VH-VL binders against Cytochrome c oxidase assembly factor 8 (COA8). Designs and how they scored, part 62

Target 1, 167 residues: Cytochrome c oxidase assembly factor 8 (COA8), of Homo sapiens (Human) (q96il0)
Amino acid sequence: APERGAERRDTAPSGVSRFCPPRKSCHDWIGPPDKYSNLRPVHFYIPENESPLEQKLRKLRQETQEWNQQFWANQNLTFSKEKEEFIHSRLKTKGLGLRTESGQKATLNAEEMADFYKEFLSKNFQKHMYYNRDWYKRNFAITFFMGKVALERIWNKLKQKQKKRSN

## First folded at step 9 (VH-VL)

Design k44 (from g26 with light chain S96E S97D; framework fv_ebronucimab)
Fold by ESMFold2-Fast, scan of step 9:
Structure k44 (fold): chain C 167 residues (1-167), chain A 121 residues (1-121), chain B 111 residues (1-111)
Amino acid sequence: as target 1 above (167 residues)
Amino acid sequence: EVQLVESGGGLVQPGRSLRLSCAASGFTFDDYAMNWVRQAPGKGLEWVSGISWDSGTISYADSVQGRFTISRDNGKNSLYLQMNSLRAEDTALYFCAKAPRFLYGSYFDIWGQGTMVTVSS
Amino acid sequence: QSELTQPRSVSGSPGQSVTISCTGTSSDVGSYNYVSWYQQHPGKAPKLLISEVSKRPSGVPDRFSGSKSGNTASLTISGLQAEDEADYYCSSYTSEDTYWVFGTGTDVTVL
């Protein structure tokens, strides 16, 4: 509900008009990528006649999105911080300053940076495996809930059809 | 009034079994993940096991894996912990704890008073 | 397996501020904002004090605050009172196979 009707700036700093979601949408809508996680958030529409089962599905999807977004936001933050520390450490080992003669940030060549990427991936391998396991478990649960909601909606349509025909 | 009440603790010999129960009231039990957390006398908290709202997701601490079984009966608003092959190091006060979410939760918002399990000869 | 590391004890005088650290790994505190703090008085069940790093549940005074930086979360108790003398535990969700891990606990003494 707080997400519904959120209005974004219509004109980008570049001077071109941007697409903005309607003030009050009757459907879920997808936002721009989050600054930290790089994931596009889904803003859920809450229908006036939402069933208890539909509410459970929506909450489960919201909880999964929150879990997923914070994992990637923190992972990206950790990557950036460790990359910066690695660069600083290697420059110190070489006896070099953190800035070039031109005043730009000093950096390492691709060969040196490959060491960082290899180390980062290696030490985070187990963590990513557990993340993927949990990701699949969550999506499995969501899929089964979607099935239950679909059956509920079919049943309700059949009941309405039957009542209309008997009238 | 939101409440969790544990029962079933007692003195038990090593190698035997014991079943703990947790009765929930004051909230919609089947909307939340439930957990068992234990505390040995004079020591800290240790997460033991957790179960999602629908029993579809279950997990155990390494120390109890293969020996303990968590289960729930949503129709009776009850959580259970079946403890088999008990060891002296399982001696602890066992707490029932509720998460505020469906799968495994983000924290433990409601705790019971605990039930004492003593494993000794 | 591994517990989150807390100092064994901290002490302070009434009105003083004390801070308790909770240090984990990149798989728990470093990856998720699902850090919670619990207060436990002798002979009593733990009580939720802070959830999701810094959120206070209803009934918890605002002198209790939480924060997180990297792999370390912190609980700060400002305006320390006699009733704050208790054991404090942090907890974090983990992406590993146990889902949850607790801290080693900190005994807070108010003199």
Scores: ipSAE 0.514, ipTM 0.760, lowest interface PAE 2.2, mean pLDDT 84

Design k5 (from k1 with heavy chain L103Y; framework fv_ebronucimab)
Fold by ESMFold2-Fast, scan of step 9:
Structure k5 (fold): chain C 167 residues (1-167), chain A 121 residues (1-121), chain B 111 residues (1-111)
Amino acid sequence: as target 1 above (167 residues)
Amino acid sequence: EVQLVESGGGLVQPGRSLRLSCAASGFTFDDYAMNWVRQAPGKGLEWVSGISWDSGRISYADSVQGRFTISRDNGKNSLYLQMNSLRAEDTALYFCAKAPRFYYGSYFDIWGQGTMVTVSS
Amino acid sequence: QSELTQPRSVSGSPGQSVTISCTGTSSDVGSYNYVSWYQQHPGKAPKLLISEVSKRPSGVPDRFSGSKSGNTASLTISGLQAEDEADYYCSSYTSSSTYYVFGTGTDVTVL
C-alpha cells in the first residue's frame, strides 16, 4: 500500500536502526512546490514520545495545510482556465489563430490583459475576504496551541530537573 | 461501538428556550469537530452549527446566528445546543454529527438518530 | 443561508444509471475538494455515501461514484437497485460566512 511503502518507512522507525526525514535529522521537512497550488508542503516527523497535545498541534497544522493547498490549487486552475478563455475570445474577435506561425501560444499585450486581471480580482474579492478570515482564525489557533505545547515542554523539563536533584 | 445519542427535544412555545444534548461513545470525543444538522418535516438537511475540538472555532448558520449557542464538554463526551427565542420555523429533527477531523468538517462520518423539536402555540 | 443546487428528483429502472448534479459557487465546490454525498431512507438518519468528491467509505458499493468539474459535483449510481430509492444530499465545505452547506436534495425513484 503506498502509505506503508518506502516513503513512510523513515517516519515510523523500528528495530535496531532508526531513520529520520531527511536522513540527517529527526525533524519536519519541506518538500518541493506542489504542481497545482505552488505551495511547499511540510512533511511532519512523528517522534516516538509525542504527547497528546503535540499530536493535536501536528494534526491542526496538517488540516490547515490541506485546506490551504486545496484552496490555492483550485484558485490557480480557475485562473488558468478563465485566462485561456479570455485570450481565445479576444483572438477570435481579431480574426487570429490560437497559435503563432512558430507554433507558440498566441498572447495579448499587457494593456489587453489588464482588463482580464481587473475583472478577475473584482469577481473574486468576496472569496478572498472569506479565505483571509479563515486563514487568520486557523493561524491564531495554531499559535495559541504552540504556546500551550511550549508550556508543557517547559514544565516537563523542570520536573525532570527536579527528579535528578532528588535522586 | 461508535455512537451519538441526542436528547432534550420536545414541544415548546414560540419565544421560549430549549437545550439539546448529544452523548458520544466509542471514540475519543475531544479529537473531533462536532456539528448540529436539522431537518424540518418533509424538507431537506440544513447545517445549523459546528464546533472544533477545543471550542476555538465556532460557526452558525445565518438563520440561527444570535439565537443558538453550541458548546461542548470534553470531560463528559457531550455536545450541546442552547436554543433561545425559538420560532415556528425552527421545528425540525435535530441531528448530532461527527466530523472526521478536529478543526473543520469535510464530511460527517457518524450521525445520531436525531431528537424532534416542535415549536408551536 | 445559501444551499447547493440539486435537481428535485431523478428516476430510473433497475440496472440503469442515473446522475445527480450538485452546483455551488467558487467559494465552496469550486475552491475545495471537500464535497460529500449522503443517502437518507425514509425515517432514518443520513448515511455517508461519498466523501472528498470521490472516496467511498467501507461498505459502500462501487456502483456509487463521485466526480467534480468547476463548481459542479456529480454522484453517479450505476446498476440501480430497489434499495437505492432514497433522498440524496450533497454537501461542501465553504469559504463564506458559514463553513458548511448542504444541497437542496434529490429524490431518487427506482421504477
Scores: ipSAE 0.530, ipTM 0.783, lowest interface PAE 2.1, mean pLDDT 84

Design k59 (from f73 with light chain S93D; framework fv_ebrasodebart)
Fold by ESMFold2-Fast, scan of step 9:
Structure k59 (fold): chain C 167 residues (1-167), chain A 121 residues (1-121), chain B 108 residues (1-108)
Amino acid sequence: as target 1 above (167 residues)
Amino acid sequence: QIQLVQSGAEVKKPGASVKVSCKASGYTFTDYGISWVRQAPGQGLEWMGWISAYEGNTNYAQKLQGRVTMTTDTSTSTAYMELRSLRSDDTAVYYCARHLYRFWSGPFDYWGQGTLVTVSS
Amino acid sequence: QAVLTQPPSVSVSPGQTASITCSGDKLGDKYAYWYQQKPGQSPVLVMYQDSERPSGIPERFSASNSGNTATLTISGTQAMDEADYYCQAYDSDTEYVVFGGGTKLTVL
């Protein structure tokens, strides 16, 4: 079974790590790389006066992060498994053992692995195409809501200036 | 720099054997395998088999199983192909060609100059 | 036993695009290779692993491989491209290398 990480640092079935940022932080937190996706999770700061629009943007960014981590955790696990199977199959086809004389796992060189990489990319072309489309859609949505939040903050700044002049 | 040099032309009688050599230079011999390909006069290319210079593993075309033997001598960076029980339809130019020893499928990136083997009475 | 079929001959005028096909069952699932052979000379690798070009081969050479057909394309064909062209594939099920029958390219 693959190691899940430290005993007090859980990983989800999808490969997403759980990490606790320092208490009383006033900023977004960047955690260590996830064991499976190798992506650094961002823990979002939640202000007490968060607007509904700011909340929607934060949730969208969080959902996008989770989707991205799940995709890459699954892709990396599939890649690792198929890579091991490819290496085993090629060593067997060549009449070679799975272990070296020193007891280490036998490996294929870069030239032999080039075939696997090309096959893996070709086989997963449709999955990668869907990932790129979803990534585009998610980034467009995030940019759109970032623009709305910026306009909301400008409006609130203008209201505050008017209020100060009347006080 | 990289070169495969084959032995000279041979004339053989039906039933005889021929052994063609292919001397490699300009690269690490054991990093590559050697394939043998023949071409009858005016005909296309026919794969005969390959050998790994590293492991000595061989794979021969089904048609030639039992008649062909491929060997290497790492100390001289030379590959050999012996074809036995020669027939008139074995008359051909015989080529050696290298491929990555780990890429049994090819590509065949450097070829010898060819050796004409004529089988006639 | 896998069989690769090529047209026996293709003719083009200088500067035109030559297209040479190689057909085999599920050939697109295998890597295709292409060789050029001029009279009295050894074959020369011109394309490998479907679409890759070796160092020293002009950019006018390109190739593709999908479905049952691999294609070698020579754009702006020159007199020096006149030769026999052979496709090659590897059948992982039989572990045998197979060559196509060859195509004679004539540049008139």
Scores: ipSAE 0.000, ipTM 0.445, lowest interface PAE 20.0, mean pLDDT 80

Design k6 (from k1 with heavy chain L103H; framework fv_ebronucimab)
Fold by ESMFold2-Fast, scan of step 9:
Structure k6 (fold): chain C 167 residues (1-167), chain A 121 residues (1-121), chain B 111 residues (1-111)
Amino acid sequence: as target 1 above (167 residues)
Amino acid sequence: EVQLVESGGGLVQPGRSLRLSCAASGFTFDDYAMNWVRQAPGKGLEWVSGISWDSGRISYADSVQGRFTISRDNGKNSLYLQMNSLRAEDTALYFCAKAPRFHYGSYFDIWGQGTMVTVSS
Amino acid sequence: QSELTQPRSVSGSPGQSVTISCTGTSSDVGSYNYVSWYQQHPGKAPKLLISEVSKRPSGVPDRFSGSKSGNTASLTISGLQAEDEADYYCSSYTSSSTYYVFGTGTDVTVL
């Protein structure tokens, strides 16, 4: 959700109406990165006269965002867990403790970590391929509906201009 | 009235096939993901299969993967479950359940009454 | 066939509050705000009671409330009534391939 300070900054308090939302509420908002997925969520603005096509496009975009956030939250959790397990296993094999003399957490060299990254990527290759395939399909669908909404808005503007010109 | 009505259940022998149907009314069927959920007599709920609004994404529980096929006909407002190679452990009341959105939402807002499938000799 | 863990039964007297726990892992309940609760009376289909951890659908009284802490979600029924006697199931999103896992179910008895 947008920060309260940004909303206050954008619109004077006396300018806020229950029937006329603040200026920023007329646009989509980008939130801070999610703690788990590290992706920034978009908070979609819903216009008062949203058409069925506009609603369908918005729902498809919200669906895609939710799917994307869930996938990456799980992926990041799995990566962190397996990375930690790998480091602990290698340190144990070397006869080293989990902490250094200064109390810092013991780590592996970049060369040693390369083995983990190779294994992780190979293990998850099929999963990432299916993710990319689904991502492309979702983006093609979004683009298609964006086109339909754009045509609807153009047609409505043309009809309004004709009516205003006649009246 | 928003409604889901299942049909096609019955008594069937192990190894045979059965096809379930779910008729939807009162909402725009092609805007929502649909699911099948089952409940064995005296047991809890088990998710069986789901299908996205456009049939572009389909998933199955491990217990039915390779044996069951979910499909939908948006023109007829209908959901289907083709069940092959039926086993005694497939005996359950099968519910048709609607997700609230295009993708699989985390909940089912509308449920049918269910259709009973009994797999027995 | 991993299920979310619920107590088999909870009981209370009319007017009391009862709480049903639903325990999963960091890969489902702990990571996602997609926990739902269903009420099932004998011989009836399940009915959605709570969605997205704490959201009530239209028609569900506010005496039903949901919450979550860590790997455990909870359903609290305040002002317990005879009509609340039913089976209650939690559910959580787990992954894009699996979608849903249900809890083991809890029988609520009003004494």
Scores: ipSAE 0.014, ipTM 0.557, lowest interface PAE 6.5, mean pLDDT 81

Design k60 (from f73 with light chain S92R; framework fv_ebrasodebart)
Fold by ESMFold2-Fast, scan of step 9:
Structure k60 (fold): chain C 167 residues (1-167), chain A 121 residues (1-121), chain B 108 residues (1-108)
Amino acid sequence: as target 1 above (167 residues)
Amino acid sequence: QIQLVQSGAEVKKPGASVKVSCKASGYTFTDYGISWVRQAPGQGLEWMGWISAYEGNTNYAQKLQGRVTMTTDTSTSTAYMELRSLRSDDTAVYYCARHLYRFWSGPFDYWGQGTLVTVSS
Amino acid sequence: QAVLTQPPSVSVSPGQTASITCSGDKLGDKYAYWYQQKPGQSPVLVMYQDSERPSGIPERFSASNSGNTATLTISGTQAMDEADYYCQAYDRSTEYVVFGGGTKLTVL
């Protein structure tokens, strides 16, 4: 049996799957890689008495994960589709069929595939730059709120010390 | 449901300023950004700028830099766009629109009904 | 500054396929978005991130984006599809949102 019990799979509004552990987990849980994005989703533990500030941080992290998952799912699907189209196009140009005489899928050698990788990277250069800039902005915001949560927890510890001294 | 409701039509004289509001409902206001887009009569869409409802970060179109200010009030889930030193060519329908992503990179998935601003000449 | 060029108008008969193009330098390196606007109404998102369709948009809407040209394709075009269509992209180097000039689709 899994240590945390059974997993549940949900589909996000962005079209990317999510994985959730049982509610009895007291920690964030990391799932298996998503089929399309190849990124591991995180299920965030929600304490019963989550502060408004902790809720804001969690929601920011969840939204960033959803955005990140959607970007990479789209990139991986686009890569796979364009790779297949490139291979088929090159085989047609060579006058070759899509299958070998043995019934295996016909493939291109490494030198030929280098042309595809070069073209794909060139085409997607701006998209990856945009991704990196947005990722940076999102992580800056997450770091900022992590700092606020840390300060809140320090303040709560100070309040707890005062309460213990009163008892 | 998710809805953006804008303030009513305005008539202004050249040199005046106008402040259009956009009240969001049906979602967590601070999880998304708001863009402002205008459309002059019979013309296409022109982006004016965006604001993050979370941090208040703004980015304005270069053409409008120095004349436009975008703000939010998280307590009322309302975004504002103020345009100063109005000219006749500022006559347009002004739209607010929600960015799917917090900062500004996603599609404009929900739009307000539009606010007609007429600058008399 | 990036410029997106669309044909001013496209005409198609009911049931035929309409194609609306949007051209810009290295547009295929950017995500393209498409909006539909009917007279007196706000724009409606019909396609996002090149080829993704929002929930509620009919399957007859599809799109592609490669090289310098993004294309919105409406198969089996219906009278209800008559509208202005705008493409949109982001120019991250200038941090600007850019709209195409719009295409009036007439179904007749």
Scores: ipSAE 0.000, ipTM 0.467, lowest interface PAE 14.6, mean pLDDT 80

Design k61 (from f73 with light chain S92K S93E; framework fv_ebrasodebart)
Fold by ESMFold2-Fast, scan of step 9:
Structure k61 (fold): chain C 167 residues (1-167), chain A 121 residues (1-121), chain B 108 residues (1-108)
Amino acid sequence: as target 1 above (167 residues)
Amino acid sequence: QIQLVQSGAEVKKPGASVKVSCKASGYTFTDYGISWVRQAPGQGLEWMGWISAYEGNTNYAQKLQGRVTMTTDTSTSTAYMELRSLRSDDTAVYYCARHLYRFWSGPFDYWGQGTLVTVSS
Amino acid sequence: QAVLTQPPSVSVSPGQTASITCSGDKLGDKYAYWYQQKPGQSPVLVMYQDSERPSGIPERFSASNSGNTATLTISGTQAMDEADYYCQAYDKETEYVVFGGGTKLTVL
């Protein structure tokens, strides 16, 4: 089903369109990147006649997105903070000031910064593995509810066909 | 048989710290998170925070940020909640409760028996 | 930062249907949970994810959540149902758990 493609979710990059055309189903749209997570949020379309089961699926998908946004926002903030602390610590060890003679922030060379990146990745390896585990669990739950919604729709279609046959 | 067993009642002076334990049994400890909820005498339930038993990451209620620390010891399947700079209005029964990570918050399907912490002169 | 409002008390006769409401801004967009607490005991989960019932909880317990109001319904209320009931929601914006103020159900 071409209409189920991810492309249908890539609407209105400007982020201002909340209005849906009268004869066309409203679609999810992608917003601008979040300041801290650098991820583009998906704004979910809410159908007028959303079933309770469809509402549960949408809530789960929204909650999963918010969890994902929060993880990366926290990760990026932690990275920036620890990077500055690392630079400060190394400059102090060398007996150097935090600013150059031109008033700019003193920096470390690429080889010294490689030590920070190696330490940060090593320190956060397990955290990233747990993130991946949770990501798979969330996707499994979403798939499960998508299946339930599909079965509900099949059952409703069967009931409609039975009513049609009575005519 | 799933159980959460908490440490015994504590009496503390204002300004002291208290550390409550919650020992889990009957399930894989690292597959679930633990929330802490308190209840002042005759009052309702107040959420304090949450910890993942697998990741060790935490999320604390804003009003308790800076005063509370939650930890786990996976070798003993035990969760801990430490509250510092105690005030008289921290007098409450403190509960631990199990939930599935942060995948979605709740349900809190199993609760400890509660630990009474009294803060008095 | 969300606030959940419950009536402080509800009274019903045995065999009657009890309804306990929980109100909050856009509560229907969040998952609602319900807990039962008897004097001197820990809370017990009676309903989760709006309308799901845990194993061991009688069929007479049901719940809904739409708009600004979640409702716990206990049909054929029995003396053993007398307790304090708390609603709970998860606020995705703050990642905080919020409880309602509680409702004392009296069965007379």
Scores: ipSAE 0.000, ipTM 0.475, lowest interface PAE 16.4, mean pLDDT 80

Design k62 (from f73 with heavy chain L100F S105T; framework fv_ebrasodebart)
Fold by ESMFold2-Fast, scan of step 9:
Structure k62 (fold): chain C 167 residues (1-167), chain A 121 residues (1-121), chain B 108 residues (1-108)
Amino acid sequence: as target 1 above (167 residues)
Amino acid sequence: QIQLVQSGAEVKKPGASVKVSCKASGYTFTDYGISWVRQAPGQGLEWMGWISAYEGNTNYAQKLQGRVTMTTDTSTSTAYMELRSLRSDDTAVYYCARHFYRFWTGPFDYWGQGTLVTVSS
Amino acid sequence: QAVLTQPPSVSVSPGQTASITCSGDKLGDKYAYWYQQKPGQSPVLVMYQDSERPSGIPERFSASNSGNTATLTISGTQAMDEADYYCQAYDSSTEYVVFGGGTKLTVL
């Protein structure tokens, strides 16, 4: 059996909390930003009388959220890794150590880092194009289904009004 | 093919000066630097200094500062190393070696054949 | 002056793995390079930037550099590998390119 609907929240040593909303809640819940993607997750409420159309919309929104989370988590990880490798490579090229005399991590100045940013953006241009294309397609689909759900809810209200007059 | 060709052996008296040449071919001379490394008979390698063929900047080993001068002639793709106030302990084979001009610390990917300089009274 | 320390001599049987070490303070924070020198010849670059192999150098040559020690490894050592081997790094305290004292590899 599922957990009693208790909310789980842990506070990491860094002071960052993770969030799991109660299942018995009748609202969508927005959590704190994900560690890897920096995007806020949404936990969708599932009503007992969810229509097939409402279910399709919810699943589409959940799937889009997961896709978006994974894309940005991977991009942020790749950026961080390549940035670190670039800095290490440039420091070694200069004949410099990876640590300063005080033991701190050695860094490059803004002008030197400009080359990295230009190369990273150029290298990832195609990936960003495909992401934007897919993001627009997903948002169009979500908007379309939201419209259908809205029309269904209007129809149900009209049906309820007619039942009140007929019964 | 990449090649560094050095001048011939020299015999000098203590107090004299010697100037060794290193003619480069097979690459764009100004894209690389030239380092000078010497080796006394039966001993290890000792770095003397480096010169940029493009910028003319030099770095000399501390113990040789004031006695060594490195120059280049881009029109002939030739590097020169002059060592003054020669002492008997300067007797060595002197090598020129190429490195990418941004990496004067190494690697030394191509070396000249060496020039024996003997300092004897 | 900071010094790169190499064993003066290493002996190995044909076909065995030879290991030549080069030790220096924080050497792993710097690029290490390796040169092979045979009697009467100029040095030849055999490894650069810690672990990279130049074109023309056999695959049996490999190297690593971490902490205070860089290591040149020759697997399946052959008679032709008998030579003096020198490590090289940059010493930022003296602004000196520094070579190790050299290791004579004997293949017996």
Scores: ipSAE 0.000, ipTM 0.444, lowest interface PAE 20.7, mean pLDDT 80

Design k64 (from f73 with heavy chain Y101W, light chain S93E; framework fv_ebrasodebart)
Fold by ESMFold2-Fast, scan of step 9:
Structure k64 (fold): chain C 167 residues (1-167), chain A 121 residues (1-121), chain B 108 residues (1-108)
Amino acid sequence: as target 1 above (167 residues)
Amino acid sequence: QIQLVQSGAEVKKPGASVKVSCKASGYTFTDYGISWVRQAPGQGLEWMGWISAYEGNTNYAQKLQGRVTMTTDTSTSTAYMELRSLRSDDTAVYYCARHLWRFWSGPFDYWGQGTLVTVSS
Amino acid sequence: QAVLTQPPSVSVSPGQTASITCSGDKLGDKYAYWYQQKPGQSPVLVMYQDSERPSGIPERFSASNSGNTATLTISGTQAMDEADYYCQAYDSETEYVVFGGGTKLTVL
């Protein structure tokens, strides 16, 4: 009914309604860096008239962000823990305490730390390779769904044009 | 065929520890994570934690932190869950389940047969 | 902490449509998963990522997830569908997996 079509324009569409260009009242925004991952989270704006396909894309992006945040939080925590353990182990081997006479944390010189960095990078090479693989897989999936959303919008526009011509 | 095979039933006294194993076969062990889920008699499913078979990183339910440890042995494609300081309310069937560890919202697509752990005095 | 609420029981006659709900704050913003568990057996994944069906699960199983409620729908319910059903989601705030309390489906 014509009245139903007009009402659908004023309410959230059922997904079968004609597509109109979105009018943003709010935008996605970027938060401060997370304490552990050092990555800035994105807070996604959710449109009132989000289609099921758009919702799937948003969920995939949110899930990918959560995965990415957890990977880097764990990586940074592991790095810090292993670095601390390495420093303590080397200081103990030298017969040195954990703090200097001035009360500061005892540390190792760059030459001594080179062994830790080499070992850490070697140990984590495969882990980072798999991270990159999964990162590409996730971004391919996101790109694929972005394409599907774009096609949905084109299809809705064509469907609207066809309805007009069928009068 | 993808399969998760768990160790046999255990009877323990309060204060003891139990270590349940979960041997995976039919897939690349390091491509997935393992979650542990328990179910007390007549009750629902309770998630305990997960471990990445590749990275070895873990995430434990807050209620169990300090009492649970999850490990893997990639050479035998086996995951382990150790629960310490056992209480009578830890009596449950313990399941291991495979999940895609790189997807935090991933499903548990294959489950072990379950291991009954009975804690009684 | 996120909590997923399911009705404790649902009863249907053979051939009728069963509807099992799972409610949680902003659950539609998360992926929902569904598991079937028969007495003495391990849970079996029946629906994943809101509405996707694993191979081997009959077409009569479908699901949706929007707003605060995820729904598992079994059309033409059969006696073999009698089981406990659990919904599951991931809680990004706690980084925990959360299960619903479970629903016993009885086919009378």
Scores: ipSAE 0.000, ipTM 0.484, lowest interface PAE 14.2, mean pLDDT 80

